# Ledger of designs, part 29: VHH binders against Probable cyclic nucleotide phosphodiesterase syc0937_d

Target 1, 255 residues: Probable cyclic nucleotide phosphodiesterase syc0937_d, of Synechococcus sp. (p05675)
Amino acid sequence: MVEDFAGDAMTLSIAQITDLHLLVDPQAALRGCVTTPRAAAVFGNLKQRSPDLLLLSGDLSEDGSPASYERLRDWVEELGCPAIAIAGNHDQPERLTEICGRSPFMGEPVYSIQGWRIIALDSYQPKRIDGRLRGDQLDWLDQRLGEDSSPTLLMLHHPPVLIGVTKMDAIGLKDGPEFLEVIAHHQQVRLVLSGHAHQAFIQGRGLTTFLGCPATAMQFDQPELPAGWRSLELEPDGSWRSQIHWVDTDSIHFA
Key: E = the ipSAE of ESMFold2; O = the ipSAE of OpenDDE; V2 = 0.75 times the mean of E and O plus 0.25 times the DockQ between their complexes.

## First folded at step 25 (VHH; framework vhh_nb_b201)

Design i4 (from g1 with F101L; at its last look DockQ between E and O 0.68; V2 from the best seeds 0.72)
Fold by ESMFold2, look of step 25:
Structure i4 (fold): chain B 255 residues (1-255), chain A 119 residues (1-119)
Amino acid sequence: as target 1 above (255 residues)
Amino acid sequence: QVQLQESGGGLVQAGGSLRLSCAASGFKFSNYAMGWYRQAPGKEREFVATIYSGGSTYYADSVKGRFTISRDNAKNTVYLQMNSLKPEDTAVYYCAAGPWLRQFSYNYWGQGTQVTVSS
C-alpha cells in the first residue's frame, strides 16, 4: 500500500559511546585489545544509525596524546551530529578541549533538544582513578534542575551507584550519596548514564534509571565480548528505550 | 605561554559602573570557559560569573541582574560589566579560564584587578 506519511522527528535518537581508550599508535594494544580499530568499527555503525546526538562519556584517550584526540575529532566531524563529551580518568582535559573543542562538539554543560535536557557532569579528578562531583557542581546541578522540569538525562563518567563489583566500586564516584540526594529532589531526572566500568548495568531508584555502557575497547566482565555501544530513543513525554549493540571487528579491517 | 591580563578596575562611588576586561593569549580562547572570581580582604575567593564556549552564562546570586559577563572570541577577551555597584563589591577581581569539559575547574588565572566601591 502507498500512503502519504508525515514523519514526526519528535523521537530523539541518541548514541552513547564510552571508554574508547585510544592510543597514539592506532595499532597499539591495551590489555590485549587493539582499541583504535574497535572504535572505528563502532563509528561505522553510528553512521548507519544516524543519531541526533552523540554522547561521549569519558576515557576517550588512554594516553591523552594529540594524535588520539585528532582521530576522535575526525570521526565525530565525519558523523556530523552534535556531540557532548566529558573527560574520564584517563583523559587529558586541556588537550581534549584544544583539539575537540569546536562544532560539532557542544561547548555547554546543558543542552536542550526535543523536549529533553541533557546535562553533562564532570567527575574527573586530576591524577586519580576515582571520581568526585564536588559541592560547587552539585549546588549548580540542584539549581539547574530546580528551574526546569523537562525530562532530563544526566551523563557522568564514574558510576554514581555501587554496581556489585568490588574493584570497580572502590574507584567509582566518591560523592555518589551526595549526588543521589540532589537528584532525589527532582523527579524529572529519568536517566543517568555512565561509563568507566567497561560493562553494561541497569539500576532503578524511584523514577530514575542508571545505565552503564560497555566500552568500545575491552569489557571487564567478559573479555571475549567485542566493542559495545548504547542507543537510546527518547520521547517528548519522558518515556525512553535503550539497547546495547555489539560490533565484531575480527573479520573486518579498518584503517 | 598562557597569559590572562585583567584591566578596568578602579575607584567608583556606590551606584556607579565599571567594565572589566581580560585579554587572553597562549591557548585556543574560543574553546575554553571563562570566568570571573573575586576576593575581598579577609574573605575566601568567591565565584562571580562564568561564560561557556557556547555562550551560556551563570552568575552568583549576589550579582545577578547587576553584572553581565560577555566574550569576544575575535579579540580573545572576556568582559565583566558591573552596574549598580555596592561597597560589598569591593574586591580584587580575577579572570579565569578552564577546559569547557570541566565544571568550575579553572587552569589559568590572571593576577587580578582592584575594584573599590566607596560609600
Scores: ipSAE 0.709, ipTM 0.862, lowest interface PAE 1.1, mean pLDDT 91
Fold by OpenDDE, look of step 25:
Structure i4 (fold): chain B 255 residues (1-255), chain A 119 residues (1-119)
Amino acid sequence: as target 1 above (255 residues)
Amino acid sequence: QVQLQESGGGLVQAGGSLRLSCAASGFKFSNYAMGWYRQAPGKEREFVATIYSGGSTYYADSVKGRFTISRDNAKNTVYLQMNSLKPEDTAVYYCAAGPWLRQFSYNYWGQGTQVTVSS
C-alpha cells in the first residue's frame, strides 16, 4: 500500500533540509557552529516559503538527545506541512521514532504525490559513519520500482555516488554500486536526494540526477557559508526544478 | 523494558489456518514498524511480513496471498493471519519491532512461537 496525497495536478513544492546536527543545549556549538539558531533560521525561511512537503535527510541530531528531536518536532509542527524524516549516522533512530514518528511526520517508505512517487530509504548502520542499504532493502526497492512507472524521487542519507571529495567518498554508501545497478533498470527514477556530505552537488547518470544538499549546520569545504537547504518543484509530467537557498542573510538562490 | 511476546502457534494440517499475535510493551508501539520473521530447522531466519506505522504492508513472495499482517495500536499488538498453510511454512515465527523507516532493520525481537504444518 502506498500513501496517496490527494491534490490537483499542480506543482509539488518540496523542501529538503539535512545535517542539522541539533544538540541538547541550544547554545552549544559543534566545531564552532551553533547549530540550533541556524536550524531555527532555516525553519523561519521555510515558513515563508510554505512547502507542500518537507524532506529531512538525516543527521538531524548530533547527540541523539530527546531535547534535540523534540525541538525539531516542534519546528516541523509549526511549519504545518507533512514531513518525511530519515536517520543519518549521528541520529538515534529509536529516539527519533519515539519523538518524531507521528503526524506531521509520515510513517511510510513510499508515497504517491501529484504524479510523483517518493521513496525513503534507510542507509543507517549502527556505530558506523558510512552507510549501507543492504541486500533485502535493495531487493525491496527493485520490486517497488517495478510496480510503478511514475517519475520517482529517492531519498537516503549517504550519497550513493562518488562526489570527488576523498574524505566524504570514504564514508558514503558502501553498497552504492549495487544501488546504482538497481536504479539503472528503472528509468522513472529522476531524482536521488542525499545528505551527509554537507555540500551541494549535482551528478547525472542517464535520466537520474543525484543531488547533494548543503547542511543546516556547518559546510565542510566552505565554512564561511551559512545554513543551506534545497527546494524542489516537481511537475506532474516528470519535469523538475531545484534550487539551493542560503539563510541568515539575504537569500541567495542558485540552481 | 522492551518486550515482545508471541502467541497463537501450534500444530495445524496443511490447508489450515493460524493466527499469530504479538503483544508489545516498553516502547511507543504506534510509531514503530512491526514485522514477522520465521526460522525453519537448518535454515536461516527469513522475512515474512512487515507493517509500517502508517499501515502499509509488505510480504515475502512465499507468503503473498496467504498471509496477512495487521496491527492494533490500541492493544499494542501485531497479528499474522496465516491461511492455506503448507508444510514448508513450518518454523519458529518471531515478532520484531523497529524504527518506522528502518526497513528490514528491527531492534527488538520476541522469543518466537512454533508453527508446525503437517502433511
Scores: ipSAE 0.749, ipTM 0.867, lowest interface PAE 0.7, mean pLDDT 93
ESMFold2 (binder alone), look of step 25: mean pLDDT 87; pTM 0.891

## First folded at step 26 (VHH; framework vhh_nb_b201)

Design l1 (from i4 with Y106F; at its last look DockQ between E and O 0.69; V2 from the best seeds 0.68)
Fold by OpenDDE, look of step 26:
Structure l1 (fold): chain B 255 residues (1-255), chain A 119 residues (1-119)
Amino acid sequence: as target 1 above (255 residues)
Amino acid sequence: QVQLQESGGGLVQAGGSLRLSCAASGFKFSNYAMGWYRQAPGKEREFVATIYSGGSTYYADSVKGRFTISRDNAKNTVYLQMNSLKPEDTAVYYCAAGPWLRQFSFNYWGQGTQVTVSS
C-alpha cells in the first residue's frame, strides 16, 4: 500500500537535511562543531521557506540520546510539514522510533505525492559505520518499483555510489553495486538522495541522478562551510530542480 | 522489558482458518512495525507478513491472498488472520517488532506459537 497525499498537480517542494549529529547537550561540540545551533539555524531557514515535505536522511543524532531526538521532534513539529526520517549509522533506531515515530513523521516507506513516488530505504547496520540494504530489501525495492512507473525519488543514508573520496567510499553502501543493478531496470527512478558524506555531490547514470547533501553539522574537508541543506522542486511530469543552501548560523535563532 | 507473546496457534485441517494474536509490551507499540515470521522443522525462519506503523502491509508470496496482518494499537496487539491453510503452512509462528522505517530488521521477537495444518 502506498500513502497518497492529496493535492493539485503542483510543484512539490522538498527540503533534505542530513547528518545533524545532535547531542544531549545542545552546547556540546563534535570535532569543534556545535551541531545543535547549526541544525537550529537550518530549521529556522526552513520555516521561512515552508517546504511541503521534509526528508531527514540519517545521522540525526550523534549519541542516540533521548534529548537529541526530542529536540529534533520539536523542531519538525514546529516546522509543520510532513517528515520522512531514516536512521544513519550514528542513530539509535529504537529511540528514534520511540520519540519520533508519530505525526508529523511519516511511518511508511512508500509515498505517492503530486505525481512522484518517494521510497525510504534502510541502510543502517548495527555497530557498523558502513551501510547495507541486503538482498531482501533489494528484492522488495525491485518489487515496489515494478508496481508503479511514476517518477521516483529514493532516499537512503549511505551513498550507493563512489564519490571519489577514499575515506568516504570505504564506508559507503557496501551493496551499492547490487542496488545500482536493481534501479538500472527501473527508469522511473529519477533521484537518489543520500547523506553520510557531509558534502554535496552529483552523479548521473542514465535517467537517475545521485545527489549528496551537505550536513547541518560539519562539512568533511570543508570546515569553512556553514550548515547546509538541499532543496528539491519536483514537477508532476518528472522534471526536477535542486539547490544547495548554506545557512549562516550566526544570524538565525530557532527555539 | 520488551515482551511479545503469541497466541492462537493450534491444530487445524487443511482449508481451515486460524487467527494468531501477539500481545506486545515494553515499547511504544504504535510507532513500531510489526511482523510475523515462521519456521518449519528443518527449515530457516521465513518472512510471512509485516505491517508498518502507518498501516501498510506486505506479505510473502506464499501467503498472499490467504493471510492478513492487522494491528490494534489500543490493545498493543498485532494479528495474523490465516485462511485457506495448507499443510505447508505448518510451522512455529513468531511475532516480531521493528524500529521506525527499518523494513527488514526486527529486533524484538516472541517465543512463537505452533501452527499445525493436517491433510
Scores: ipSAE 0.793, ipTM 0.889, lowest interface PAE 0.6, mean pLDDT 94
Fold by ESMFold2, look of step 26:
Structure l1 (fold): chain B 255 residues (1-255), chain A 119 residues (1-119)
Amino acid sequence: as target 1 above (255 residues)
Amino acid sequence: QVQLQESGGGLVQAGGSLRLSCAASGFKFSNYAMGWYRQAPGKEREFVATIYSGGSTYYADSVKGRFTISRDNAKNTVYLQMNSLKPEDTAVYYCAAGPWLRQFSFNYWGQGTQVTVSS
């Protein structure tokens, strides 16, 4: 994907997937959910849709196993679009970077694409389930937002806002208030995407919309729901639209 | 076994220049963000610069415009060119490496090289 050209910027089609919780054994279950076939079904759906950019917002592997990351890599390579990945609390960042550290996976925290900026944030904390961005990263983010007023999408694993579910709010972004103070000074931040919560949500704060993406694995709010993913269409003028897609695993057909 | 070995430190007069090198081994160098940190006596180790796999660079405000981080993926080496050195730059300088998706959270550290800037 090429970054913007003056006068030729186009709609950017994005797919977000999150919380795949892949396991070394593709038939292994987590909470009664066999996670690998669900993720595979979502990738089948994405292949038909052909997004311009894939956002992988963490908890890509449950066990951090090489085999789980190799499956993810193979699926992303088959899809053939650029991918931006971040780590969730279940991931093993060294293995993720070793196995998925090549095209089409990207290795930069900031991208300028079709009139938008996409910024990946790292909320992972070793050996913890909750998240934290830390002062150095928050200062860095403030600097990045201060130097460019283009419409901006931020992605992090842990929701930076309370979602109204006590258990999930206890393990969210611990420095969420500090993050919110930073972005409050930067009205170009239109979207903040997260995973972790295994449910869709939407919250507004000023000009910023916070979007939670459902898991490809199990959903915590409505366990009967199948694998989910989010599409986004970003316009050069800063407008956007979003849709949640649900994918039945029994519809998958291997090619 | 991961190894980071700094070199190029020394004594220099204020206004002078030094170039630090860090030779890396034991990981896929091109998949790692590389950084430089420094620690003066009695101070916390502080961020100096980082360079990502794709070449993007970021600097602490105190060194911006004077220091340049670069990398040579073929030689598994990261560099810090330090110009217009000031006595306040006196510190042990550490090379750091972490997975490309980990910001400011480096897993591997060198032993350090002393930089001393005299007045």
Scores: ipSAE 0.568, ipTM 0.813, lowest interface PAE 1.9, mean pLDDT 90
ESMFold2 (binder alone), look of step 26: mean pLDDT 87; pTM 0.890

Design l2 (from m1 with N31H; at its last look DockQ between E and O 0.64; V2 from the best seeds 0.72)
Fold by ESMFold2, look of step 26:
Structure l2 (fold): chain B 255 residues (1-255), chain A 119 residues (1-119)
Amino acid sequence: as target 1 above (255 residues)
Amino acid sequence: QVQLQESGGGLVQAGGSLRLSCAASGFKFSHYAMGWYRQAPGKEREFVATIYSGGSTYYADSVKGRFTISRDNAKNTVYLQMNSLKPEDTAVYYCAAGPWFRQHSFNYWGQGTQVTVSS
């Protein structure tokens, strides 16, 4: 018999995964990490949890290959969960669009669900490691935030705040101060999620919390850590909770 | 070979209407955001409208209420219905396409169609 609690009917369950760095060859390693099995183990974990929404916050492929995006597409389709994806600096945006541009991947930059708005931002810069949102996207964001005061989660690949790691901060979001100025005018922005840094972090600024998600691939702060991902539980009143989950390749392969 | 072919431009009197069409080929049209941009002589190319694969639309303030973007995925075509045209709408209009998660800086561009609004 299944157990269903009435209270959970209003809670929005989100999974964030990031920095998968998939390669054409599923057994290929990047920096000593065989990235495909790690991502597969995380997807197995997600299937067991059945989130309401999947956030894919960039660097989904390392080599931008069709095969890597086809594998990602197949995994997301098998999970059956609506997904919001953005490009990271390693991705090839056109190929991601071509292969993953259909349901359950969303074709919208703004998604409203269960009292929250989820807004995807594109910090990708062609042939660059660092990120930038640009003035036109920042103006667009300001306009979107001015239209609706619902609790809002923003997602971008590059951290918009300095995290205290020189190498990562040098390749973060170059117009982070401009972004912070925009969101300072909008108290409904409760969460800003990012990847890129291959490590977990939490920083507060006013009513806004910035969350960095560890990679499914290698972690830069502690290389022995396994694949990571983030769960979020959002309430309609704007409150939330978050957990980091660690998944090794052996934890999903039972029997 | 990606192609975006605009049509429907021309000369029209102020207050009139035109409907631009853009036929697309060489990519999976339904996966992409589509947009219209314009460039007047001596000016930078400017945003006019976008329509996302999920159907959401966004407009420049200068055209809101007068222009309507739409798409037909079965015909791989995006449209711009332009009503209440003004001389300042005179420009070359470009069709563009890009990733669904992008608002600007699109990847594919047409060669443009001239719209001239006379007083």
Scores: ipSAE 0.663, ipTM 0.846, lowest interface PAE 1.6, mean pLDDT 91
Fold by OpenDDE, look of step 26:
Structure l2 (fold): chain B 255 residues (1-255), chain A 119 residues (1-119)
Amino acid sequence: as target 1 above (255 residues)
Amino acid sequence: QVQLQESGGGLVQAGGSLRLSCAASGFKFSHYAMGWYRQAPGKEREFVATIYSGGSTYYADSVKGRFTISRDNAKNTVYLQMNSLKPEDTAVYYCAAGPWFRQHSFNYWGQGTQVTVSS
């Protein structure tokens, strides 16, 4: 059964944030990047924009600590919109679920919202950096996509396409080709969102657009860039818009 | 310590019914997806049913319309109501738990309960 969100046929506003890499110590830095205030700044920005749905596409925590997830939970609760959170390779999936497992966090893989279908996928592999969906999940996805022809957004942590950065492509979704084969048979898949890459990218294949999202943490190969996130505007007719947003943390006063 | 304990299995005649229970402990039950799997002799373990924390359910095609998965969060228990049982339903039934987004990779498993359906 698909979770249906109540609402009129109107534009669905989505915010994607990814690769927060929160730490137990909110003042701690990862590779010189203090991740907590960067993420906080992004959430501050989101509060002003009031998205209908928050998509958290993994690497929410760096250390898997309860404190990191509790912090995220508190921010999401304060934001006050539903959130779908999946794990990246740095996350501890069980702890993520323990702490972020009730409203406003949603706990299902398939949703129908204002004419769109949203499907969250798991590419997490224990003790691995790279991702894999595996055959059972790919079969599951194929079945789900066969059930409904509505415009569909897929979310997973690891990019399923090569982005042209050797070091990132080496640790992407290993069964990306298999994933692409599955969705090639389902033209309703309009968007595939991913994190992990710590950078924006856009690729098109057929009617499907693959979108990478900047991190709230550091941007790979772009250290000068601040925390980022992606907005999406989804129309009931299957059309969509997307924009990258940068949040300057240097100008933000944290209460 | 995580624990999943199945019960309710047994011998039943074809067309009969059984209700399996799985008592869970050691994790925040209400936040997890719960599932039932089964393994017949000489066969691979197969998916039977899943119930998410949000309440949505999924079933294997072979059990649709006959089996119902449900949960009682207050009791930390997931159930599998099995109606119209067939000999081909004979298997060890396993309870499983995990994050909703990892439904294909549940990490918590019970020891299983035997269900035997006689013709």
Scores: ipSAE 0.828, ipTM 0.909, lowest interface PAE 0.6, mean pLDDT 94
ESMFold2 (binder alone), look of step 26: mean pLDDT 87; pTM 0.891

